# Ledger of designs, part 186: VH-VL binders against q9umr5

Target 1, 268 residues: q9umr5
Amino acid sequence: SYKPVIVVHGLFDSSYSFRHLLEYINETHPGTVVTVLDLFDGRESLRPLWEQVQGFREAVVPIMAKAPQGVHLICYSQGGLVCRALLSVMDDHNVDSFISLSSPQMGQYGDTDYLKWLFPTSMRSNLYRICYSPWGQEFSICNYWHDPHHDDLYLNASSFLALINGERDHPNATVWRKNFLRVGHLVLIGGPDDGVITPWQSSFFGFYDANETVLEMEEQLVYLRDSFGLKTLLARGAIVRCPMAGISHTAWHSNRTLYETCIEPWLS

## First folded at step 8 (VH-VL)

Design x15 (framework fv_acimtamig)
Fold by ESMFold2-Fast, scan of step 8:
Structure x15 (fold): chain C 268 residues (1-268), chain A 123 residues (1-123), chain B 106 residues (1-106)
Amino acid sequence: as target 1 above (268 residues)
Amino acid sequence: QVQLVQSGAEVKKPGESLKVSCKASGYTFTSHYMHWVRQAPGQGLEWMGIINPSGDYTSYAQKFQGRVTMTRDTSTSTVYMELSSLRSEDTAVYYCARVGIPFSSYDFWGDYWGQGTLVTVSS
Amino acid sequence: SYVLTQPSSVSVAPGQTATISCGGHNIGDKSVHWYQQRPGQSPVLVIYYDSNRPSGIPERFSGSNSGNTATLTISGTQAMDEADYYCQVWDSRTYVFGGGTKLTVL
């Protein structure tokens, strides 16, 4: 009698990427109802994150309503940010385990082939000019671009990440915090060989300071101020950290050892 | 400059196995999925399968399931496609093609293609 | 199984507009990519995501996709455009190519 699992994909992704994850779940927890949401697939994953949150919300409501014992979320890459917002905007979610697979929870700041493909003449040092414009904020990737050398622009221009992290004020912040704190477990997964998420510690709420030195979660103002409940969750024993070396960005949902070590224990 | 260089033409007998290589250069090898597509003489393009940049994920067209295997070697930036139990109808030009979106298998468009490997299967 | 239907051949005079159709059920809800293949050569991407041109593809190539038909349009068709053209979509965990259209410029 396992709780249902809802899977939210990442940037330029779709439900098909999770076939191995579904095989692993079926092997270890036979009978689990797994729903991989087929919304904002492929290029549609570039739409503003708040738009994606609304669409995913509509899809998860009936699934959660049918499972009074609770559900689990497995959210990959950009999908982990969608799930963070879902847990905040839903007054009545019944999520037990929120499993975040290599998601840039404090944002992204790195030159990757992915960003070079979208903005081929830009370097990470000048992408802030595009991303922190009104036009740039219409793209999901710019919603979590976090330039540590222009933190003032990030705080003022980010329409998504700065708000959901409580780094900038929002009228709903108190309600969002209360809703997020209903989660049973926050399972954070990531690692140094990811190759896309930069810094990789962003998956664990660590991030660059102005000198590009990584500060861990407990040194972040977001944690220290308990802006959306990280300090409260950690004190409650509800945060699980599961770093693993040797896993590239596209392999988090298809590595058996990762599944057995970091995911399987949290699928009750 | 992105380049995909495939192994040379081969002549095979029915029942043998084929292994074609595709060496990539000019980009971060682990960033893009790779497709294999074939074309029989005078025929259209036929998708065979896809392999992710980490090598842990493969998906094959149903027609080739059980006969095709795709692998990669990150140290040499090379992908391989092996087709077993060859038949005369496997005579074709085999292409590797890079998926245009990094880190995604969704919505294939081959932005760069290898030069093709002609494989003739005859007795 | 999802099927893409293309006309086997299309003929146009030089300088005229060529249109190549790609039919599929609700194809307007999918993203369509187009390839050009000359005899003995590898396919070349000419249009991706319905209407976008890769760098190096002339502006006379354009695409559209609505309802049950996607269309590749070549304005001011030149002799060098004579080739086979293939449309392609992703559907239900597979990649589907159309049967190809031979464009003759005469």
Scores: ipSAE 0.007, ipTM 0.541, lowest interface PAE 9.1, mean pLDDT 89

Design x16 (framework fv_acimtamig)
Fold by ESMFold2-Fast, scan of step 8:
Formats: sequence, structure tokens, C-alpha cells
Structure x16 (fold): chain C 268 residues (1-268), chain A 123 residues (1-123), chain B 106 residues (1-106)
Amino acid sequence: as target 1 above (268 residues)
Amino acid sequence: QVQLVQSGAEVKKPGESLKVSCKASGYTFTSHYMHWVRQAPGQGLEWMGIINPSGDSTYYAQKFQGRVTMTRDTSTSTVYMELSSLRSEDTAVYYCARVGIPFSSYDFWGDYWGQGTLVTVSS
Amino acid sequence: SYVLTQPSSVSVAPGQTATISCGGHNIGDKSVHWYQQRPGQSPVLVIYYDSNRPSGIPERFSGSNSGNTATLTISGTQAMDEADYYCQVWDSRTYVFGGGTKLTVL
């Protein structure tokens, strides 16, 4: 029958945000075991991403062990970055479809309400002073802050995103790449009306250059150097891109058309 | 500046329904969830439920499940709370309150509150 | 059903420190928010996430949360601080309020 589905939530989020998603899965794939992980909920979602990766890893191991045919991951917003790291650090994962719902895969550079709440007097142009400090790197949001005007600071100070993207060297990079490449399908979902993820193309591994011109995945050094396997996955036919307009950040997990078009086909 | 302006006081008979409005201004309406909380005369605060204005999804307190309905109109930046099958015990001031953290569905607090709508249920 | 317990009233002289407790089983593992409500007025948020002050709330308001008790502390209490104070947590899928404490400054 259907493979189990594991859901990883986003920043300031919890399991019941996915009520509609669970309804859709139950309607189209009845009998699917869906586990929405209740870890790092609410303010705990601000904890360093490597701490979150460790906790989620402990939770997913027994689920994967009980499903020898494989599992699917649905990872929302910040949760998509947690899942990126999970797939790299686990040398025994059996993930078939990794479905990334509007996650800032190349990072975030935007004046969003999340950042205004945490840093009310800061603009995106000066947040690098906070985020690229040791103190700032203790907050999950700063772990994927990617200021295109201070790329040298991002590369040197990012304790998470620059490492998992292979933008800076790490002793485990070769093993992380090998592990990530075991995924069956990488399904990328996002869109221009999200309103939070900036640039929205970050959900598809696109990002700003120093002039704030968006360069798509195939123009990124990460892709060209195949740092963690994107070029290999694309050549294998394992990357699915599903952009959709008209969907705001908190609606990706509760839109039926989005589910039927972008998610349902990848839940075997 | 953030403001929440509620509809005026109402007098209802037992068995009727009420519908209270809360018009938001001074921020992006769809960025913050909205609570509904009531307070009976001389009593404390009682949570009724929450609505996501962006996706029109709702979560209701179990006590009010089946009697309460929360809706929104994004074109007017207005949230509504309907309560049916009114009893005298439903006499209260009804408040809307904005959730302080944007885009959050967890660990809510109300950072801005409406002025309140007094609803009196009597025969 | 999770229950928050507050004293019904607390009295303090002007300029002195008032402390208002909020009791709950393992409340230290939850996030506590505090509201001030003056007679005939809407509630006003004074503390969120245990100890953080919203913009515009004086530094004389502070909060703590540990074990089975959360505390709101008001130093240099003024007559204008006379109000009902409510603690609040999110438990599972519900928003839980304490019964409220009437603070009298005299």
C-alpha cells in the first residue's frame, strides 16, 4: 500500500497547521500513515537548525525503520531546510519523495514580518550585523539569512546553510552529498505570491546576485559544481519543479489545487 | 497605526444568533491570525477561537464547537464571529484580538484588542 | 483541561513592588503571557513569552516562569496600575486564561 508520510513544520508552527493536508492525503491515498512531528513547535522553532536536525533525526529513525519500502517527507518553509540536512546526515535514510513546500533553499533576504517582529528597528540591509555574529547564529532565522551584498560574511559566518549547500567546505561534505543523492525525488514547490520567502525563487534554488538580480538554479555555483548533488539529481530526472501563483505563505499546506497538482502525484 | 474596530452593542432573545464584526487597519490584514475572546459581566476572559485571515482556516474552543463560526472578508479587512442558539449565559463583551506573531498558528497572544462589543441576551 | 490559578486580589502601596502569581502544572515548560485590564477597557498585553515587554510597556513590568509558577512583577507601582491582571498559556489546541487578579494600589 502507500508509503508513510512524515511532515516537518516551519517557523513558529505546529502539527495542527496541517489539518487540511492530512484530509487531502486521506481522501486520495486512504490508509496512508501520516506523522506530523511535534518537535521544535512555536518559539522552539527559533533554536539553531543543527539542534533541530538532531531532534528530528531521532524522531524519524524509528518511522523509517518500520517502513522498509520507504517514506515520503513533506517539509514546509524552514522545515524544508531541516529536511535538507536530515537527508545529508542520515547514511541510512529511505526517503522516496522529499516534497519541499516554499522553503528558502538558497536562503532568505527580505523584510518580512517575522524579521520585523524579532528585530523591529532593523532593515534587511543591516541585519547581516546581527545574523553573522556568533550570537545571531544561535537563531534558526539567521542560519539561513543570505545577504547578497555581504557574501563573504555569509560564507564565513553561516553555521548551517552555507555548509549544507556546499558553499563552504566541511569535513563531512562528501558523505553528506552521497547521502542526499539517495533521495528518489526532490519536489520543489513555491510561487511569486508567497509574501514571506524572498526571493521566492529561493524555493527553487534561485537567488539574488550582488545586484539583486535573481539567477536560477542552473546558474548557481552550487549547481554548476554539483556541491551536494543537484546537477546529478536533475540529470537523473529526479527534480520536480511545481511553481504556483496565488498562494500566500501560510496556505501552501491547505490549498486543494496545489495538493492535487504538486503533492498528490508524488505520494506512492 | 494598528486599530481593530468592532460593531456596536446588540440585544438578542434566547434562541437567536449574533454576528459581531472586527475591522482591522494599520497592518497587512492577512499577516496575523485573529482571536475571539469573551467576558461575561464580572467574570474573567474566555477564549472562543481563532481564524487565519489568509487561508480562512479556523480553530474553535471545544465549548463553542457547533455553535460558533468565524469568517473573514479580505476586501474589507474584516473578521466576523457568529454565535448561534443564544442563551442568557452568552451575555458578555466580545473582543477580537490580533495574534502578536505574524504567520503563526502556535502559542498565540493578543497584542492589539478591539474595543469590545456588548451583547445582552434576555427575554 | 489545563487550569491556571491566580490569587483573586493583591494590594500594594504606591511605589512598592507588586507580585502576581500564576500557578499551573509544569507551567515552566509553557510560554506565559500577561494582560492588564482596567475597568471598562479592553485588555492590554504587558508581557509575552514569559518575560518580554511589548513596545510602550514600562521597564518596571517584568515576568518570570519556572517550575509550577509564573510571576508578573510590577516595581514602583503607580495608581494607574490598578487593574485586573490575567495570565495566559497555549495548551495543546486551546488558549487558557487564569481567573484574574485584582491589583489595588492604596
Scores: ipSAE 0.033, ipTM 0.615, lowest interface PAE 7.0, mean pLDDT 90

Design x17 (framework fv_acimtamig)
Fold by OpenDDE, second read of step 9:
Structure x17 (fold): chain C 268 residues (1-268), chain A 123 residues (1-123), chain B 106 residues (1-106)
Amino acid sequence: as target 1 above (268 residues)
Amino acid sequence: QVQLVQSGAEVKKPGESLKVSCKASGYTFTSHYMHWVRQAPGQGLEWMGIINPSGDSTDYAQKFQGRVTMTRDTSTSTVYMELSSLRSEDTAVYYCARVGIPFSSYDFWGDYWGQGTLVTVSS
Amino acid sequence: SYVLTQPSSVSVAPGQTATISCGGHNIGDKSVHWYQQRPGQSPVLVIYYDSNRPSGIPERFSGSNSGNTATLTISGTQAMDEADYYCQVWDSRTYVFGGGTKLTVL
C-alpha cells in the first residue's frame, strides 16, 4: 500500500485548491489516503507561522501515528515553510518525502499582490520597517520576509525564518537540525515563471545577496554552515531539485505535467 | 576596518587569576559573537569558549568549566576573558576571535583575530 | 569527542603545489575552516566553509571537503606561505581544531 499523503496549503488558500492534485494521486496511486489539512484557511493564513505550525502539528501527529511506515508531505507556497518548521520541531516525525511546492524556503523579497493588500502604502524597499517590528512579526508574510539590504534586521527581528534556518543562534538549533534530518527526501519544486515567489530561486534555497544578485543554495550561508541540515541532506542524496518553467504560482498544484515529473516519483 | 586589540602580556603565579581584554572596533560590536582561543607554547589551537553579542550568554569548553568567565562591555566594545586557579599548564597565548556572521555562533568564526596575549604562569 | 587529524608536517618546493589534509569522520557533512599561522603571528582565516576565500587571501589558496577528508591546497607556493595550518569544524556545540600542519617551503 502507498504511504499516506498530507497536504498543507499556502497563503489565502484552502483545501479546495488541491482538488486536481487529489485526482492525480488517486489516478496514479490508487488507494492512497490523502489528507488536505483545512487549517488556517483564507485570511487566517496570516496568523503567525509558529501558531500555524502548532495547529498543523496537532493535525498531523494522529495521522503519522497511524502510519508507522511513514507519510509524505506536500506543502505549497507558505505551507512549505510551515512544513519545514514542523519537521524541525518534531523529534518523532516519520516523513519520507517532504515535497516543497513553490515555497519561499529562503524567504520573500518582492512586491506581490499579497503584500499590497496587507501593506498598501509600503513598497518592497520599505517593508522592513514594518515586518521587522514586533507588530509586523504577527503576520505570516513578515515571518519570512528576507530583506537583503537589511540583513542585520532580518537576523535580529525575524521570529521565524531566521530561526528555522539557524541563522540566528538559539537553544534548539541543534535539535531542530537533527529532527529535520529525519526526512527521507527533500523535494524542492519551483520555477522562473512563478510570478509570486521572489526571487523564484527561493524555492530552491537560493536568494539575493546585498546587490540583489541571486545566489544558489550552495552559496548560501545556511548551506555552507549546514545550519539546519541542507549540506548533510545534499551529501546523502536526499535533496531533489525539480525546476519547471511555464507554471504560474497558482498552478503548481494543478499542473499534470508538474505532478508526473516532480511529485509522483516521490509518492511511494 | 575590523580590529581586535588585546591587553598586554602577563606573568602570573599558580592559583592566581588572569583577565585578558579584547577591544573591538570597525564593526557593529553588538552583532557578533566572540570566541576565545588559546595556544600553549609549541602547541595547537584550543577553543575556550564563546560569548554572545549582548554578553548575557556564554558557552565554555568543558575543560574550562568552573574556571573561565567571559564578559563584554558594550559601552567600550570590549570583551573579557577571566581564567581562575591558574596552573603552569595555563601558560599560553590567548586570542580573541570574532565570529564572521552576525548573530550566529555557528561555524563561521575567526575571520578576525586579536594579536594575542601571552600569559605565563610560573612559581 | 570529534577529532580532526592533520599531518604534522608537509614540505614543498617553491612554485610547487602544497596539499594539507584534514581527516574527520564524515567531515564532508561539516563546514571546514582553515587558518594560517606564521611564526609569532596570530592565526589568519584563509578558507571558510570548505572552499571560500576571505577578502585578501590569494587565489592560490583553495579548499575542498568530501567524505572523510578536507583538503587545503596551495598552488604556486611561496616562501611567505611557510606557516602552520589548522583546520577547524563545529561539532555538537563545540569548536574543534586539528593538530596543525607545519608547511615548509624548501
Scores: ipSAE 0.000, ipTM 0.475, lowest interface PAE 13.2, mean pLDDT 92
Fold by ESMFold2-Fast, scan of step 8:
Structure x17 (fold): chain C 268 residues (1-268), chain A 123 residues (1-123), chain B 106 residues (1-106)
Amino acid sequence: as target 1 above (268 residues)
Amino acid sequence: QVQLVQSGAEVKKPGESLKVSCKASGYTFTSHYMHWVRQAPGQGLEWMGIINPSGDSTDYAQKFQGRVTMTRDTSTSTVYMELSSLRSEDTAVYYCARVGIPFSSYDFWGDYWGQGTLVTVSS
Amino acid sequence: SYVLTQPSSVSVAPGQTATISCGGHNIGDKSVHWYQQRPGQSPVLVIYYDSNRPSGIPERFSGSNSGNTATLTISGTQAMDEADYYCQVWDSRTYVFGGGTKLTVL
């Protein structure tokens, strides 16, 4: 029998987005118990990420307890950051495959229609004034806003991403690293045609330097310092990179070729 | 600024197929899901389905499953709704409507609507 | 399947307040959106997320949603407000519309 799968949605999203993904899983792994968590749906996805982590933690604990063989996580977009934190704060998680679907693992810096909808007069160049305030940090999208031209402000003000990435010190960092390292596989999925996640390489732990030149994961300080275990996971052979061109942000959960290539192999 | 322009009225015979177009302008076409909603003469609004213009993802109301197909052409910023095996009960005004929040199909309204396409199905 | 119940018609005198109800089981736990449709025209969004007005919609339009009833309120009703009004919610996997309410201003 297959390990159960837990699905965590993204910004302005719900379980409805995964109807095709569930069809694919049922076709290739019939009998798999798939739980798509209906927490922080729609507008509630704007709540602070630490609040979302607490709520999702309460929902996943009984599922993990019922599955001593382990579980898989499929976490989409913003949901991938929720799952990053879950793996760090849970002392007893039994996650085998953590499948991250186009999640801004190193943060977001882009003029997208989300930004235009939420802050119609803002541009990526000036959003730091809102996001790095105490008020802005009460919104999930600001918890992973990473302005490469104001990196000092990001490091000081980010209440979530800078901490979970080990970019700023935290008393729990050693325990979070130990917990995260229990994951069996970190499957990273993303691509150049996503159109929302900027830079798209953020889904693979790459990000802009001060000149907006993308540096890949192996050139990041968080990797080089092994701040939360990326270097250890890569050395262990536990990181899978699955980039795919031609897939837009809202198609990662509903593209059959993507599923067969990047997701299906990791659903033991 | 945002506009949805639909194809013109049509008269069809029972058993034929209908294909209505909806051309979008004034926004990033692939950022918003698109609904199709119909309205029979003197009746209320009936949801038919939704399409993601950026991908190969659709969902149809159960009543239309097997008869409706929604497609898009990103080069022309146009969505299409095709309804096959037409019956007299399919006589209606067909609307496309943009989902208000970008990149989401959940719990969201139609913020801009096309002008409607009247389709008459009669012998 | 989830059902939204609206009165078929509501009549008010010009300048008076019109209220249009939308009934559904625990509808207060859902987000309600409201559309106005004048004869021969496309629907126009007048309220979204229970109580928010789109740009261009007059302040005399307001909404509320609690328990088993959502309400669209039009204060100082004008002849131009004469139209059919539809409520709409998301339920599980489908968009559900109410049957519509014809507002007459006389």
Scores: ipSAE 0.662, ipTM 0.862, lowest interface PAE 2.1, mean pLDDT 92

Design x18 (framework fv_acimtamig)
Fold by ESMFold2-Fast, scan of step 8:
Structure x18 (fold): chain C 268 residues (1-268), chain A 123 residues (1-123), chain B 106 residues (1-106)
Amino acid sequence: as target 1 above (268 residues)
Amino acid sequence: QVQLVQSGAEVKKPGESLKVSCKASGYTFTSHYMHWVRQAPGQGLEWMGIINPRGDSTSYAQKFQGRVTMTRDTSTSTVYMELSSLRSEDTAVYYCARVGIPFSSYDFWGDYWGQGTLVTVSS
Amino acid sequence: SYVLTQPSSVSVAPGQTATISCGGHNIGDKSVHWYQQRPGQSPVLVIYYDSNRPSGIPERFSGSNSGNTATLTISGTQAMDEADYYCQVWDSRTYVFGGGTKLTVL
């Protein structure tokens, strides 16, 4: 009856964060098989994102194989980037709705508490020196660090985000684009009161220019060039934008009004 | 081992100011926010405010806004809570408590608590 | 201002299950933490984020949170569990504590 739902958590997170989300799904779509993946929990969430993608891929393959009508993905924060890469590297995914809960799709440029925990003496203006080193790229958070004042370094050093966004060339780019475009719906959720994702519009493929002015998705080169399929998806009517004010970063998976407005309509 | 050691008990007169200290050890002092919570005799726990030891930024409960001040000294790994214009109803045990997740004050717990400082306000 | 409601007291016999409620409007949408305070001692965290136990807390302590009620459950209650129990949430810019429940084991 209802398609299975696979949930991918975020930075320093685990399956216990989704208790309320599971309750909401059970209330509105009783009988839905929901699998919250217990991989890369807690400090393991700091592992390089490509390592996480490989591990999550191994976990989702049998779930997708058993659901010929398709599955839905709900991917929170950093988990949304893992899911973006999954959809690109899997030649045979059958994902209908990819629901991205406040994920930094164009990257992160903010002095968040998590960054201060990892690099306590660094400010956002100086973090590029660490993140764009080979050592820094061994940490997931550096894989999507996007300093708008050092875009040349970001493009050359980012081992993850610049590649999956098609901002730097890769031999697999054409195949990754073709795979990603098989998704039924890309549901983007985020909001101005998140407090962690900086700029918050990164959840909607907006980002800072060199003067820290936010440019929205349609003004981004990755959209204009259709590097991984955003322009094609938008033209197909497959992109859903659902911004909501008043929600902090740790509350996206536990707010009933958000669930009813932004998530529930996309779970068939 | 994480340890929070508070200053000793004090007796104050109405109108005076109170300054309680909380010395942290066993972890990176600037990595965790610190709560201040009080408990009047026979009453429940009451949140007073929170301080970020790294940036010295603070947030206070509305009831205490205007007469509470929280500060820190990174050289001694110590946070302070100062309460001015004391009244007899400020008689309480005052606790410091570490926020359980680094650098976050939101939706998180107090994992380690100081031993408490009894403050008696009487003439 | 957000308000958490707890019963003032709960009594159980040794070995019985104690249940302590924490009521709040849409509390199921918030993260609930529980503290134990024995007479003359500092509070001790027993449950965080609705249902998780800190290292050192016995498995007989469990928590749940749904709708308008969060619950702390203590199975096989022992004399040493006699204490005051407080629930806590973050609401906007404020940490809110419940009024506390005195657990008596007799």
Scores: ipSAE 0.005, ipTM 0.400, lowest interface PAE 15.2, mean pLDDT 88

Design x19 (framework fv_acimtamig)
Fold by ESMFold2-Fast, scan of step 8:
Structure x19 (fold): chain C 268 residues (1-268), chain A 123 residues (1-123), chain B 106 residues (1-106)
Amino acid sequence: as target 1 above (268 residues)
Amino acid sequence: QVQLVQSGAEVKKPGESLKVSCKASGYTFTSHYMHWVRQAPGQGLEWMGIINPSGDSTSYAQKFQGRVTMTRDTSTSTVYMELSSLRSEDTAVYYCARVGLPFSSYDFWGDYWGQGTLVTVSS
Amino acid sequence: SYVLTQPSSVSVAPGQTATISCGGHNIGDKSVHWYQQRPGQSPVLVIYYDSNRPSGIPERFSGSNSGNTATLTISGTQAMDEADYYCQVWDSRTYVFGGGTKLTVL
């Protein structure tokens, strides 16, 4: 029997996006119980990420409790950050594979149409004025806005990403790290043709420095300091990197080759 | 400025097939999903399906399963809707409509609509 | 299958407030979009995500959505508002349209 799979969607998304993923899982792992969480769908995905973490936590607790052999998480885009926080705040999670589909794990710094819809007159160069305000932090997308030219403001104002990445001190940091480290495998998926996640290497814990040069995970202070366990996971052999070119942001959950290469091997 | 320009009106006989085109301009073609919606004379709007022009992803309303096919050509920024085994009940104006949020497949409005293609199916 | 119910017609005098309802089971948990269609023309988006107006849509158009009913409200109704109005939601695999409401300004 296969471990149950829990799916967490992204920004302006819902369970419907995963119909192809469900077909693939049913073909390769028949009998797998897959729960796609219908919480914070569509416009509600703009609610603060800590609010979403609380709601998803309430939904996953009974699923995990009924699966003593463990569960797998597949978390798409913004949903990958929700899952990051879930793994940290839950003292008793039993997640085996955490599969992160093109999620901005180190944050976002790009002029995407999502931001233009919400803040039509803003440019990426000046969005920090809005996002790093208390009002801006009430929107999920601002919770992971990471302006590399205003890193001090990001560290001070980010109510979510800077805390879960251990980039700013928090009283719960030691417990969050301990909880996160219980994960069996951290499977990172992303690619250069995504078109939304900027830089795309954010899906692999890479990010811009002040000159907008991408530094990979192993050059990040969060990795070097082992702030939430990345260095420990890598040493344990628990981090899997699966980059793939030619896949746009809305195609990660519906590409068969991507599924067979990057996801299927981690669904025991 | 965003524009969706559809092919011209057609007259078809029962049992024939229909292929309507919708040419997009004024935005990145692959960034927005595209709807197809029809409207029979004097009746309401009926959703037929949706296509993701950046990949081979389509979803059709159950009523049209097996009869409808949606495709796209990225070199011409054009989406197509093909409907087979036409009946008199398929007489309608067929619309393409752009899904309002880029890069998302959920709960969208049609922010820009084509001018419509009248298809008459008669014997 | 999910069903949206609209009144077939609504009549108002010029300058009065028109309200068009869209009924659905727990529709307040869904996002509702509204379209205006004048005779012989393509639909035009007038409200999206329950209560937001696109650029170019007059502020006299507003929307709300709670419980089992979503409502499109047109204040100071003008002759130019005479049209068919459709509500729309996404329900697990399908876009669902209401049957449409003919607004008559007389």
Scores: ipSAE 0.006, ipTM 0.492, lowest interface PAE 11.2, mean pLDDT 89

Design x20 (framework fv_acimtamig)
Fold by ESMFold2-Fast, scan of step 8:
Structure x20 (fold): chain C 268 residues (1-268), chain A 123 residues (1-123), chain B 106 residues (1-106)
Amino acid sequence: as target 1 above (268 residues)
Amino acid sequence: QVQLVQSGAEVKKPGESLKVSCKASGYTFTSHYMHWVRQAPGQGLEWMGIINPSGDSTSYAQKFQGRVTMTRDTSTSTVYMELSSLRSEDTAVYYCARVGFPFSSYDFWGDYWGQGTLVTVSS
Amino acid sequence: SYVLTQPSSVSVAPGQTATISCGGHNIGDKSVHWYQQRPGQSPVLVIYYDSNRPSGIPERFSGSNSGNTATLTISGTQAMDEADYYCQVWDSRTYVFGGGTKLTVL
């Protein structure tokens, strides 16, 4: 039968958002055990990402232990960063397909309603003053705030993204890379009409340079240095890119065509 | 300079409870998880559990589940380990050890260790 | 429960290379950390994540990990290296320590 699927939600989200995704999986892969993790729901999704990684890790361990043939991860938005870290910190994960659904893998640099709620008077150009403080790093969204005009501050202050991307040196980098490379497939999904993830190419490991020109994954230092294994995975044929236009940020988990094109083929 | 300073040696009777403290200094207390590890005379190291001083979350080794409680006080940068229903085989040196990487508990080494607290349980 | 197996003792002459093994099923898929403990003292981290040395640990200490065996190697062994050595891994929900190896320098 089919490998179990574990779903990790995003910022200000909950398991309820995935009701359509579960219907699609049940239609195409009947009998699949799907667990949508009800951790860090709603405002709790603002907790520091390392805290979320710990909580999700505790939840996925028994699921993985019961599935010796492996599991699949579907990780949405901010949840994709949680899953990136899970794959790096778990020395015994058995993940086959890691499906990253519109996640800011290289970070976020854009004005969103979430940031306006948290910091009503801030613009994206001055949010670095808050996010790169110790107080700001207590909020998940600041853990992946990546201001391309203050890259030195991002590298020094990011307690999460700069470390898991290997952009700042860390003693655990070699073991995190070894663990991440055990993944069977890295399936990257995103698109230009998302409206929240900025730049949208962050979902594919592209990001702004200092002039706000997007450089794609193969031009990033993290790829060129193979800091956590992207170049090795690409050479192995394990990276799948599935961009789709016309899909807004909250619709990735409820679009049937997206599911059939980008997700269904990777659920064995 | 990172330092972990533990409370002094104790002598206990069977059935009593033990509470050992570990005061941290030289780093941001809430950024690093803390292990508790014990060592019986002439024996090896035995993991007891871990505490997240930021979120107050804990995880205990199965052997100690139901007998051990780990807590922290952020105002004094101190973690505590309490072990109840003491038996003679609980005689050991108890260590606190800082997890070397901030905000993570399971894959990381103990980079700094307290000096140890000798606890003798005898009637 | 996952078990780490270490020899109870290893003896070497000063200046010789000491090798301490840590056996475990598929331990090469895990991250191994090594601690040194001198009598009456707290453990000291000497190797983390298979092969990395903390600041202050001499370069004669090295580590490796593959298959079913992780190894701590001490080249040019000195009298001051006489101590108990423990390997450690994380397995599922717990930290597992090896039983310890007493290194005797003649």
Scores: ipSAE 0.006, ipTM 0.420, lowest interface PAE 15.1, mean pLDDT 88

